# VHH binders against q9c0h5r722to879: the designs that were tried, part 16

Target 1, 158 residues: q9c0h5r722to879
Amino acid sequence: WSSESIKKPMIVTSDRHVKKEACELFKLIQMYMGDRRAKADPLHVALEVATKGWSVQGLRDELYIQLCRQTTENFRLESLARGWELMAICLAFFPPTPKFHSYLEGYIYRHMDPVNDTKGVAISTYAKYCYHKLQKAALTGAKKGLKKPNVEEIRHAK
Key: E = the ipSAE of ESMFold2; O = the ipSAE of OpenDDE; V2 = 0.75 times the mean of E and O plus 0.25 times the DockQ between their complexes.

## First folded at step 8 (VHH; framework vhh_lunsekimig_d3)

Design e3 (at its last look DockQ between E and O 0.10; V2 from the best seeds 0.00; counts 0 for: pae E 16.7 > 2, placed apart)
Fold by OpenDDE, look of step 8:
Structure e3 (fold): chain B 158 residues (1-158), chain A 120 residues (1-120)
Amino acid sequence: as target 1 above (158 residues)
Amino acid sequence: EVQLVESGGGVVQPGGSLRLSCAASGFTFSSYYLYWYRQAAGIERELIAVIYSGGRTYYVDSVKGRFTISRDNSENTMYLQMNSLRAEDTGLYYCARLPEESDWYAFDIWGQGTLVTVSS
């Protein structure tokens, strides 16, 4: 977990668009998690995050690794919970690439142990939910069609 | 004036110990999460430990078993006992506060930092 912004993508990329969007994406993730002051309500922030990941395939793995970062050794329970929630939301719309799937799966799996639970925050529950969503998304792929994610879908994905 | 002031940094040999202090003025610790961060040269600042108002503590893996965060509300001071220091522990150490009831993760007050150098 980091309170600081990232200056470059966590995953090396030559795509200029991904490079540009990665930093902004991280800020949005921080906003949703409450690690940064949000410019909008959390629901809309999540929508923006999900929309970015949905529309830009090259940003998906970056998105998930950023979420992994922000849910690792995050000692603010509210932030941590929101991070996992956001992960679940994103998984409702798109999986990581096959290349990154195993990593994310392993990460989620490791957090499914109730030993990770803290007072007031059942991380294992979030992880189990994410695990299920990941498996589903891996099978179905990203949300199909031309219609962008919407607020209602975000709400339902939580 | 609300401020945090770190102290206790210095040069120590590997395996040595050091105790850092973070003194608060202008406010009380009782309603805040208190954090220790450190920043090594060329590396981003990293969170290393936190203590809740109720005394619950958390540590990053790299310092677990070696560092102990504590607080004395009566003295309005937070501490970081660092044992078994390693070269990789070298860096500028910062303390920060976060309101426990805050809706967002706003570290609104930071100390100036105290330098810890672990070198043989």
Scores: ipSAE 0.141, ipTM 0.608, lowest interface PAE 2.6, mean pLDDT 92
Fold by ESMFold2, look of step 8:
Structure e3 (fold): chain B 158 residues (1-158), chain A 120 residues (1-120)
Amino acid sequence: as target 1 above (158 residues)
Amino acid sequence: EVQLVESGGGVVQPGGSLRLSCAASGFTFSSYYLYWYRQAAGIERELIAVIYSGGRTYYVDSVKGRFTISRDNSENTMYLQMNSLRAEDTGLYYCARLPEESDWYAFDIWGQGTLVTVSS
């Protein structure tokens, strides 16, 4: 977990647009999690995150890696809970690429152990929900990602 | 001084009901996410329910459908209605407050706990 901005994406890329979008994505994730000051309500911040992942397919794995980073060794319990919530929201709209699927699945699976709930957050429950969403997304593909996410869909995904 | 005080615990038989209260003072009650935790002997505290500032609720699977969390902002009080109690629900029940969006800290207030015993 980090309270600071990033200057480059977690995944190496030569695409300047992807690099810029990855840095902006991290700021939005921090805003949703309460680790960065937000001028917009959480629902609309989540909408922008989901829209970026849906719109820029090259960012999907980056998005999930950033969420893994921000939920690992995060001692800010509200921030931790919001990070898992945001992961579940995004999984309602699009999966990671096939090459990243197994890494994300393993990460989520390790957090399904109730021992993680000793941080004062129901991490195992969020992780179980994310696991089911990931499996469903893998089976149906990005069916919900066929159309741009909107506020009503984000509200229902929460 | 900011305080949370739990009450309503007691001894009940399996299948019984209890309503716990968490009385809050010293802060703007309506602005905070509020949590119920429980702690059985020899086990770390576990989350059981959350009520968000906007009224959204969350329950762990083991209590879903049996427990209802609610808040009364006019009385600065959060409640946990516990129905169909089981022996495994025995423990010390705590309420807790999370910080506002701008706070960088974890839980900054816990109550002292109220004991629930489900026996026989």
Scores: ipSAE 0.000, ipTM 0.128, lowest interface PAE 16.7, mean pLDDT 75
ESMFold2 (binder alone), look of step 8: mean pLDDT 81; pTM 0.796

Design e4 (at its last look DockQ between E and O 0.01; V2 from the best seeds 0.00; counts 0 for: pae E 11.4 > 2, placed apart)
Fold by ESMFold2, look of step 8:
Structure e4 (fold): chain B 158 residues (1-158), chain A 120 residues (1-120)
Amino acid sequence: as target 1 above (158 residues)
Amino acid sequence: EVQLVESGGGVVQPGGSLRLSCAASGFTFSSYYLYWYRQAAGIERELIAVIYSGGRTYYVDSVKGRFTISRDNSENTMYLQMNSLRAEDTGLYYCARFPEETDWGAFDIWGQGTLVTVSS
């Protein structure tokens, strides 16, 4: 977990578009989680995050790695809950690549044990939901291939 | 301090056009998502359009293709171009900004509204 901005993506890339988008994506994730000063309502922040991952396929694994980073060793309880919520939302729209699938699955699975729950945050419940969403996304691929995510779909994905 | 002032409302015929303006002051206009809402009598305010800080736009289905949201960061002004107006577009139109001082609070930075009446 970090409260700081990042200057480069978590995944090494030479693509300048991906590098720029990864840094902006991290800011949006921080905003949704309440760790960065909000400039928009949470629903539209989630929409922007989901839209970036949906439209820029090279960002999908980066997005999930950033979410794993921000939900690991995160002692801000509301932020932690919102991080898992955002992961579940994104999994409703697109899977990680097959290469990253196993690592994300393992991360989610490790959090399904109630021993990981903290006061006020049922991490295991979020993780179970994310696990099922991950399996569904892997079977169906990106749910919204030609059409952008919208507000109603974000609301229902929660 | 932070202010949003709507203007450009009026009475217009069905099928006509209006352009609404939202003049902003007291904040770094270019870094915020900005919102247009409308309110018909007896109904809660409803979102109709959003313009993102990067210039991307979002529209609800009822106005998509008819309304265009835009911003002029040099004038600190957001616009709503409304074409093909219908009687159901009648209402008080508000611009809004998300408040930075509260984490996940409701919108509380609103303009006073500008009235649009589509009649005849």
Scores: ipSAE 0.006, ipTM 0.300, lowest interface PAE 11.4, mean pLDDT 77
Fold by OpenDDE, look of step 8:
Structure e4 (fold): chain B 158 residues (1-158), chain A 120 residues (1-120)
Amino acid sequence: as target 1 above (158 residues)
Amino acid sequence: EVQLVESGGGVVQPGGSLRLSCAASGFTFSSYYLYWYRQAAGIERELIAVIYSGGRTYYVDSVKGRFTISRDNSENTMYLQMNSLRAEDTGLYYCARFPEETDWGAFDIWGQGTLVTVSS
C-alpha cells in the first residue's frame, strides 16, 4: 500500500498511452479507496476505473497489480475493503491477461484464508468473491459488445 | 434451508488416512464453489482446499500431495481424502459454500465441523 502517487507504471511498458493512463488510473484507485480526495462519487470513480480497464487492454494487468499493491499491507480497513471491492468490480468486466492470470489468482487465493480477516473487514470474503469473478472472467473474457460499462453494471458488480 | 454437514472425523495415527464427507442440501450443489477449512486448537481457522463447480482444485502447501478434495454432484457431497496424516493436521474440519448472494456482507455457509485427531 502507498499513499503516494505512482510516477510510472508498475509493469514495464513501452506504450506511452499506457504510461500516462497508468498514473491516472492509480489516482482513481486511490480515490475509490478513500486514500485520495475523490473527484466524483465512488460509483462514478469505479465506473471510470472499470471503463479504462475495459477499453484499454494494455491497462488491465497494470490495473490489477495496482490493486494488489493497494491491498497489500494496507492497515486502513476502509481503504482495504474498497480496494478489494474495486477488484471485484473490475473482474466483472474483464480478466487480466493470460500471462498475469496466475499471479492474480495466487494473490487472491492467498487472501481467501480467514486469517486475513480483521475487525470489521472480512477480507477472505472479498477474496473469495474475487476468486470466483476471476475464474468467470477468464472463461468468458471481457465484457462483449460496443457498450461501455455503466453505472448499473457497476452496482451489480459489487 | 441451506445446510452443510461434515462427517468422517475421528482418531488416527500419524501416517494414517481419513476421508471426510460434507453433505449438502438446500441449494444447487453443482453450481457452487466449495471449501475445506480446519481449525487447530489455539489458532485461527485456515483454508486448506477449494474445489470449483467445474472441478478445479486448489490446495494450501501444507496439504498438497496428501489431501484430495473432490465432489459428487449427483450425491450433493464433497469429500476430503486425507493421507499421510500428521499431528499438525489435528483440528476441527469445516466445509463451506461460497455465498449465494453478491452482498459483501455475506459469508460462507459453514457446517458444524468434524474433529480429526492425529495422535500416536
Scores: ipSAE 0.013, ipTM 0.269, lowest interface PAE 8.9, mean pLDDT 88
ESMFold2 (binder alone), look of step 8: mean pLDDT 82; pTM 0.810

Design e5 (at its last look DockQ between E and O 0.03; V2 from the best seeds 0.00; counts 0 for: pae E 14.2 > 2, placed apart)
Fold by OpenDDE, look of step 8:
Structure e5 (fold): chain B 158 residues (1-158), chain A 120 residues (1-120)
Amino acid sequence: as target 1 above (158 residues)
Amino acid sequence: EVQLVESGGGVVQPGGSLRLSCAASGFTFSSYWLYWYRQAAGIERELIAVIYSGGRTYYVDSVKGRFTISRDNSENTMYLQMNSLRAEDTGLYYCARLPEESDWGAFDIWGQGTLVTVSS
């Protein structure tokens, strides 16, 4: 977990657009988690995050590694819960690449142990939910069609 | 030439078993996820099973407990063991590859399919 913004993508890339968007994406993640001042309500922030990941394939792995970062050693319980919630939301729209899938799966799996639960925050429950979403996404792939994610879909994804 | 070739299809009675094969040539198996699809007459093609490069497998509900997907990277061959076959399993079965670096849905190579007919 970090309170600071990132200055470069966590995953090395030569794509300038991905580089730029990665930093912005991290800020949005922080906004949703409550670690940064939000410009919009959480639902719309989540929509923006999901839309970026859905529309830009090169951002998906970056998005998930950022979420892993922000849910690792995060002692802010509300922030932590919201990070996992956002992961679940994103998984409803797109999986990571097959290459990154094993990493994310392992990460989620390790957090399914109830030992991770603390002070009323059931991280294990979020992780289990994410695990199932990841499996489903691995079969179906990203949301199909030309219609972008919408607020209603975001609401139902968490 | 890069290609996938399905085999093993045939006619079986309900409750019977078949084992399908998907033989790959022109590329290395280990870097790809592999999928089985099927298409019944008049119906769109549907995904039924996937096996990751690491060997983990997932299935759609309609085939869970009856079908088993596996792979032999040394032979560049993927398999589908089909047990307890039903009439609704009838269709043309396809295999497809998905590169690990690819976008989801970017299946770049498909086989020609092998026909499975389940009838009494």
Scores: ipSAE 0.363, ipTM 0.706, lowest interface PAE 1.7, mean pLDDT 93
Fold by ESMFold2, look of step 8:
Structure e5 (fold): chain B 158 residues (1-158), chain A 120 residues (1-120)
Amino acid sequence: as target 1 above (158 residues)
Amino acid sequence: EVQLVESGGGVVQPGGSLRLSCAASGFTFSSYWLYWYRQAAGIERELIAVIYSGGRTYYVDSVKGRFTISRDNSENTMYLQMNSLRAEDTGLYYCARLPEESDWGAFDIWGQGTLVTVSS
């Protein structure tokens, strides 16, 4: 976990659009988690995060590794809970690429053991939910449709 | 009924090998992620390996390179090949499966365990 901005993506890329969007994405993740001040309410911040990952395939792995970073060694209990919640929300709309799938599965799996629970946050419960979402996303692929993720779908995915 | 049955445990010398089996029934075996856990005396149950529905595998560092998880979907059986066994591998070995959607937050099916003893 970091309270600071990032200046480059976690995953090395040569795509200038992805580099720019990765830094903006990190700010949005921090805003959802309550670690950065936001003008918009959490629901609309989650919508923007999910929309970026849904629409920009090259950003999906970066999104998930940023969530892993922000849920690792995070002692801010509300922030930690919101980070796992945001991971579950995004998994309702798109999987990681096959190359990153195993890493994310392993990360989620390691957190499914109750040994990872804190007094105020049942991390294993969130992780098990994310695990099921990841399995479904891997089988079905990114959600297809006539329009991007919307507020109602985000609310339902919580 | 949904059931997982472990077998293949026993007593083995350090450096030896064992092959554990997890026979599954009562569910669509190929659709589930499957797990091996172990529990040593005085220690909490710990994950050691996962085999995903797509066939990918994951191992904790302590067993990587020594243990191999596999599945045979035609026989509804998962395996754990354990090589280069050490005294610290002694414990009760369990297989488990991923809960159904309605049972979020818990493994809903565990086997009874098979005992592995590595003793010089």
Scores: ipSAE 0.007, ipTM 0.158, lowest interface PAE 14.2, mean pLDDT 75
ESMFold2 (binder alone), look of step 8: mean pLDDT 79; pTM 0.785

Design e6 (at its last look DockQ between E and O 0.04; V2 from the best seeds 0.00; counts 0 for: pae O 8.8 > 2, grease 26 > 24.2, SAP .716 > .668, placed apart)
Fold by OpenDDE, look of step 8:
Structure e6 (fold): chain B 158 residues (1-158), chain A 120 residues (1-120)
Amino acid sequence: as target 1 above (158 residues)
Amino acid sequence: EVQLVESGGGVVQPGGSLRLSCAASGFTFSSYALYWYRQAAGIERELIAVIYSGGRTYYVDSVKGRFTISRDNSENTMYLQMNSLRAEDTGLYYCARFPDYTDWSAFDIWGQGTLVTVSS
């Protein structure tokens, strides 16, 4: 977890668009998690995050690794919960790449043990939910069609 | 119907070995990560190992180097090879899979368990 912004993508990439969007994406994640002042309500912030990941395939792994970062050693319980919630939201729309799947799967699974639960926050429950979403997304792929994610879909994804 | 059935438990001496099996049915076996839990008497059930859909494995420190989790997708079976068994490994062993429903209160799917007893 970091309270500061990232200066470059967490995953090395040659894609200029991904490079450009990665830092902004991290800020949005922080906004949703409550670690940064939000420009919009959380629902719309989540929509923007999900839309970026959905529309830019090369940004998906970056998105998920950023979520992993923000949910690791995060002692801010509300922030932590929202991070996992956002992960679940994103998984409803797109999986990570096959290359990154095992990493994310492992990360999620390690948090499924109730030993990871903290005061008032059942991380294991969030993780299990994300696990299910990941498995489903891996089978079905990203949301099909040209229609972008919408607020209603975001609401139902969490 | 999703079903998991554990087998292979028994009584062994310290330092001995056992191989547990988990036979799965009712779902696309290869698509899911599977994991082993164990529960000692009077202790909460604990996660000990996982094998992901891609074959990657993870172990808790207490079993690392001694236990090996594997899977045969053609047989819909997961295994746990347990070597160098210790008294503290005694317990009921469960294989588990995540349920097929979306809920924050979701419960894992597991079998009835197989008993492992390590005793002199």
Scores: ipSAE 0.008, ipTM 0.248, lowest interface PAE 8.8, mean pLDDT 89
Fold by ESMFold2, look of step 8:
Structure e6 (fold): chain B 158 residues (1-158), chain A 120 residues (1-120)
Amino acid sequence: as target 1 above (158 residues)
Amino acid sequence: EVQLVESGGGVVQPGGSLRLSCAASGFTFSSYALYWYRQAAGIERELIAVIYSGGRTYYVDSVKGRFTISRDNSENTMYLQMNSLRAEDTGLYYCARFPDYTDWSAFDIWGQGTLVTVSS
């Protein structure tokens, strides 16, 4: 977890568009999680995150790595819960690439153990939900991958 | 110099047992979670078990009760004890280590795989 901005993506890339989008994506993730000031309501912040991952395919693995970072060693319980929630929302619209799938699957699965639960946040319940979403995405591919996410789809995924 | 080397694969009858090893070098073994994956012909690698640096373990449902993952930090080695083997357990078994949280730009590290064949 970090409360600060990032200055470069976590996945190495030479694509200037992906570099810029990765840094902006991190700010949006922080806003959804309550770790950065935001005026927009959480539903529309989540919409922007999902839209960026949907529209910029080279950003999908970066998005999931950023979520893994922000849910690792995160002692802010509401923020932690929102991070897992956002992961589940994004998994409703697109999977990671096959290259990253194994890591994300392992990350989610190891958090399904109730030993990771904290007072007030049942991480294992969130992780089980994310695991289910990832398994479905692996079997069926990207949900509605030919059309932009909209607010009603985000509301349903939430 | 980072390396993972699997061993212990072979041919066994259904109901048999095998113990796989994953020897690690070139990194601080005790600090990482380690993973076993398997790959049957024509499908993607699938996760089967995880062991955290602290020793906690997790298994997919298809191997729970039959497989046991363990680690020996003094030998820099992870193990997979496989009992009650079935034909569907046939495949290449890989161990893996993923990037540390402080260097997310690094790539995952995989061994070369060890073949397990369960045949009648």
Scores: ipSAE 0.014, ipTM 0.370, lowest interface PAE 7.5, mean pLDDT 80
ESMFold2 (binder alone), look of step 8: mean pLDDT 83; pTM 0.826

## First folded at step 9 (VHH; framework vhh_lunsekimig_d3)

Design f1 (at its last look DockQ between E and O 0.44; V2 from the best seeds 0.00; counts 0 for: pae E 14.7 > 2)
Fold by OpenDDE, look of step 9:
Structure f1 (fold): chain B 158 residues (1-158), chain A 120 residues (1-120)
Amino acid sequence: as target 1 above (158 residues)
Amino acid sequence: EVQLVESGGGVVQPGGSLRLSCAASGFTFSSYWLYWYRQAAGIERELIAVIYSGGRTYYVDSVKGRFTISRDNSENTMYLQMNSLRAEDTGLYYCARLPEETDWGAFDIWGQGTLVTVSS
């Protein structure tokens, strides 16, 4: 977990668009998690995050690694919960690449142990939920069609 | 030449079993995720199972507990063991590969399919 912004993508990329969007994406993640002042309500912030990941394939692995970062050694319980919630939301719309899938799966799996639960936040419950979402996404792929994610879909994905 | 070739299809009675094979050639088999698809008459092709390069497997609910996907990297062959077959399992079954470096859905090689008919 970091309170600071990232200056470059966490995953090495040559894609200039991904490089540019990665920093903005991280800020949005921080906004949703409550670690940064938000310009919009959390639902709309999540929509923006999900839309970016859905529309930009090269940003998906970056998105998930950023979420992994922000849910690791995060002592802010509300922030932590929201981070996992956001992960679940994103998984409802798109999976990571197969290359990154194993890492994310392993990360989620390790957090399914109740030993990781803290006072007030059942991380293991969130992780289990994400695990199932990841499995489903690996079978179904990203949201199909030309219609972008919407607020109702975000709400349902929580 | 890179190709996937399905085999093992046939006619079977409800409750019966069938084992499908997907033989790969022309590429590093172990580096790909592999999928089974099926297509019933008049219906869109659907995913039914996946096996990762690491061997983990997942299934759609309709085949869970009845079908088993497996792979033998030494033989460059993927399998689908189908048990407790139902009429609704009737269709053309396809295998496909997914490169690990690509996005989901970037299936670049398909087999020709093998027909499975479940009927009394």
Scores: ipSAE 0.325, ipTM 0.693, lowest interface PAE 1.8, mean pLDDT 92
Fold by ESMFold2, look of step 9:
Structure f1 (fold): chain B 158 residues (1-158), chain A 120 residues (1-120)
Amino acid sequence: as target 1 above (158 residues)
Amino acid sequence: EVQLVESGGGVVQPGGSLRLSCAASGFTFSSYWLYWYRQAAGIERELIAVIYSGGRTYYVDSVKGRFTISRDNSENTMYLQMNSLRAEDTGLYYCARLPEETDWGAFDIWGQGTLVTVSS
């Protein structure tokens, strides 16, 4: 977990657009989780995050790595719950790449044991939901040929 | 050359059982995730089960508790044990492999299918 901004993406890339978007993405994730001040309501912040991951394929693995970072050793209970919630929302729209799938699957799977639950946050319940979403997303791929995510789809995924 | 060959299909009464096999060749079997799909006439192929390289499994709700996917890395073969078969399970059953280093949803290696018919 970090309360700080990042200056570069967590995945090395030569794509300047991906580099810039990765730093902005981290801010949006912090805003959704309540770790950064936001003027937009959480639903629209989640929409922006999901739209970036859906539309910019090179950003998908970075998005999931950032979520893993922000849900690891995060002792702010509301932030932790929102981080897992955001992961589940994004998995409704796109999977990670095949290269990253095993890592994300393992991360989620390890958190499915109720021993990982903290006071007031049922991490295992969120992780089980994310695991199901990951398997479904891996089977269907990204929502190819569909419009970008909209508010109603985000509300449904939430 | 990468190949997947399904076998074990047949005709069975409702409530019966069948065991399908998917024999693989031409790739490092233990490293790949493997899938069973089925296709009823006039319908798109639908996923039914997945077995990951580490042995973890996933099933769609319609087959949970009735079907069991497994793999034998020493024989390069994946299996689907189908119990309590229903008429809705009728169709061509395919095994598939996920391509290396590509986007999800782009399976490029399929078997030819084995027909399962559940009827009185």
Scores: ipSAE 0.000, ipTM 0.163, lowest interface PAE 14.7, mean pLDDT 76
ESMFold2 (binder alone), look of step 9: mean pLDDT 81; pTM 0.799

Design f2 (at its last look DockQ between E and O 0.02; V2 from the best seeds 0.00; counts 0 for: pae E 11.7 > 2, placed apart)
Fold by OpenDDE, look of step 9:
Structure f2 (fold): chain B 158 residues (1-158), chain A 120 residues (1-120)
Amino acid sequence: as target 1 above (158 residues)
Amino acid sequence: EVQLVESGGGVVQPGGSLRLSCAASGFTFSSYWLYWYRQAAGIERELIAVIYSGGRTYYVDSVKGRFTISRDNSENTMYLQMNSLRAEDTGLYYCARLPEESEWGAFDIWGQGTLVTVSS
């Protein structure tokens, strides 16, 4: 977890668009998690995050690694919970690449142990939920069609 | 030549079992995710099972507990053990590969399919 912004993508990329969007994406993640002042309500912030990941394939692995970062050694319980919630939301719309899938799966799996639960936050419950979402996404792929994610879909994905 | 070839389809009664094979040639399985698809008449092709390069497997709910996907990388062959077959399992079954370095959905090689008919 970091309170600071990232200056470059966490995943090495040559894509200039991904490089540019990665920093903005991280800020949005921080906004949703409550670690940064938000310009919009959390639902709309999540929509923006999900839309970016859905529309830009090269940003998906970056998105998930950023979420892993922000849910690791995060002592802010509300922030932590929201981070996992956001992960679940994103998984409802798109999977990571197969290359990155094993890492994310392992990360989620390790957090399914109740030993990771803290006072007031059942991380293991979130992780289990994400695990199932990841499994489903691996089978079904990203949201199909030309219609972008919407607020109702975000609400349902929580 | 790179190809996938399905086999093992046939006619079975409800409750019966069938084992499908998907044989690869021209490439190795080790770096690919492998999928089983099926297509019933008048219905869009659907994913039913996946096996990762690492061997982990996942299933859609409709086949969970009845179907088992497996792979033998040494033989370049993937299998689908189908038990407790139902009429709704009738369809053309396809195997497909997904390169691990690609995006999801970038299936680049498909088999010709093998027909499974479940009828009394």
Scores: ipSAE 0.513, ipTM 0.786, lowest interface PAE 1.0, mean pLDDT 94
Fold by ESMFold2, look of step 9:
Structure f2 (fold): chain B 158 residues (1-158), chain A 120 residues (1-120)
Amino acid sequence: as target 1 above (158 residues)
Amino acid sequence: EVQLVESGGGVVQPGGSLRLSCAASGFTFSSYWLYWYRQAAGIERELIAVIYSGGRTYYVDSVKGRFTISRDNSENTMYLQMNSLRAEDTGLYYCARLPEESEWGAFDIWGQGTLVTVSS
């Protein structure tokens, strides 16, 4: 977990658009988690995160590794809960690539052990939902239906 | 077929005790982490205790000191000793399993549940 901005993506890429968007994505994730000041309410911050991952294929693995980073060794319970919540929201709209699938699956699986739960954060509950959503997303692909993610869909995924 | 069968539920007064059993078949019992969950009406199942393949245990705060989970690998049975029962412990109790290492496509396996009612 980090309170700082990042200057480079977690995943090496030569795509200049992906590099720029990765840094902005990290700021949005921090905003949703309450680790960075935001003008927009959390629901609209989550909408922006989900929309970026839905629309920019090259950002999906980066998005998930950033979420893994921000939920690992995060001792701010409110922030931790919101990080897992955001992971669950994003998995409702798009999967990682097949190459990253097994790494994310392993990360989520390790958190399905309920011993990781705290009084304020039921990590295993989030992880079980994320695991199910990850398996379904691998079968169905990105949620590219008739329209981009909207507020109602974000609320439902929360 | 993999099966988990809970038993031992019943009606007890507050402060009473019950011992639940989870009889398992169809898999290598000793290789699995085993869990007790409970479900009050209208609420999602919640974890209460786990026992790992090596015998280490874990309890959620609401049952620590009152409940004891154990396993008998020779009988393929897990137990939950429930002491100092409270009205809030009322619900369906389920056992579940999870392998020590991940299985491709694996999910928790649930039994049918055994009802515990704590009331006067």
Scores: ipSAE 0.000, ipTM 0.194, lowest interface PAE 11.7, mean pLDDT 78
ESMFold2 (binder alone), look of step 9: mean pLDDT 79; pTM 0.787

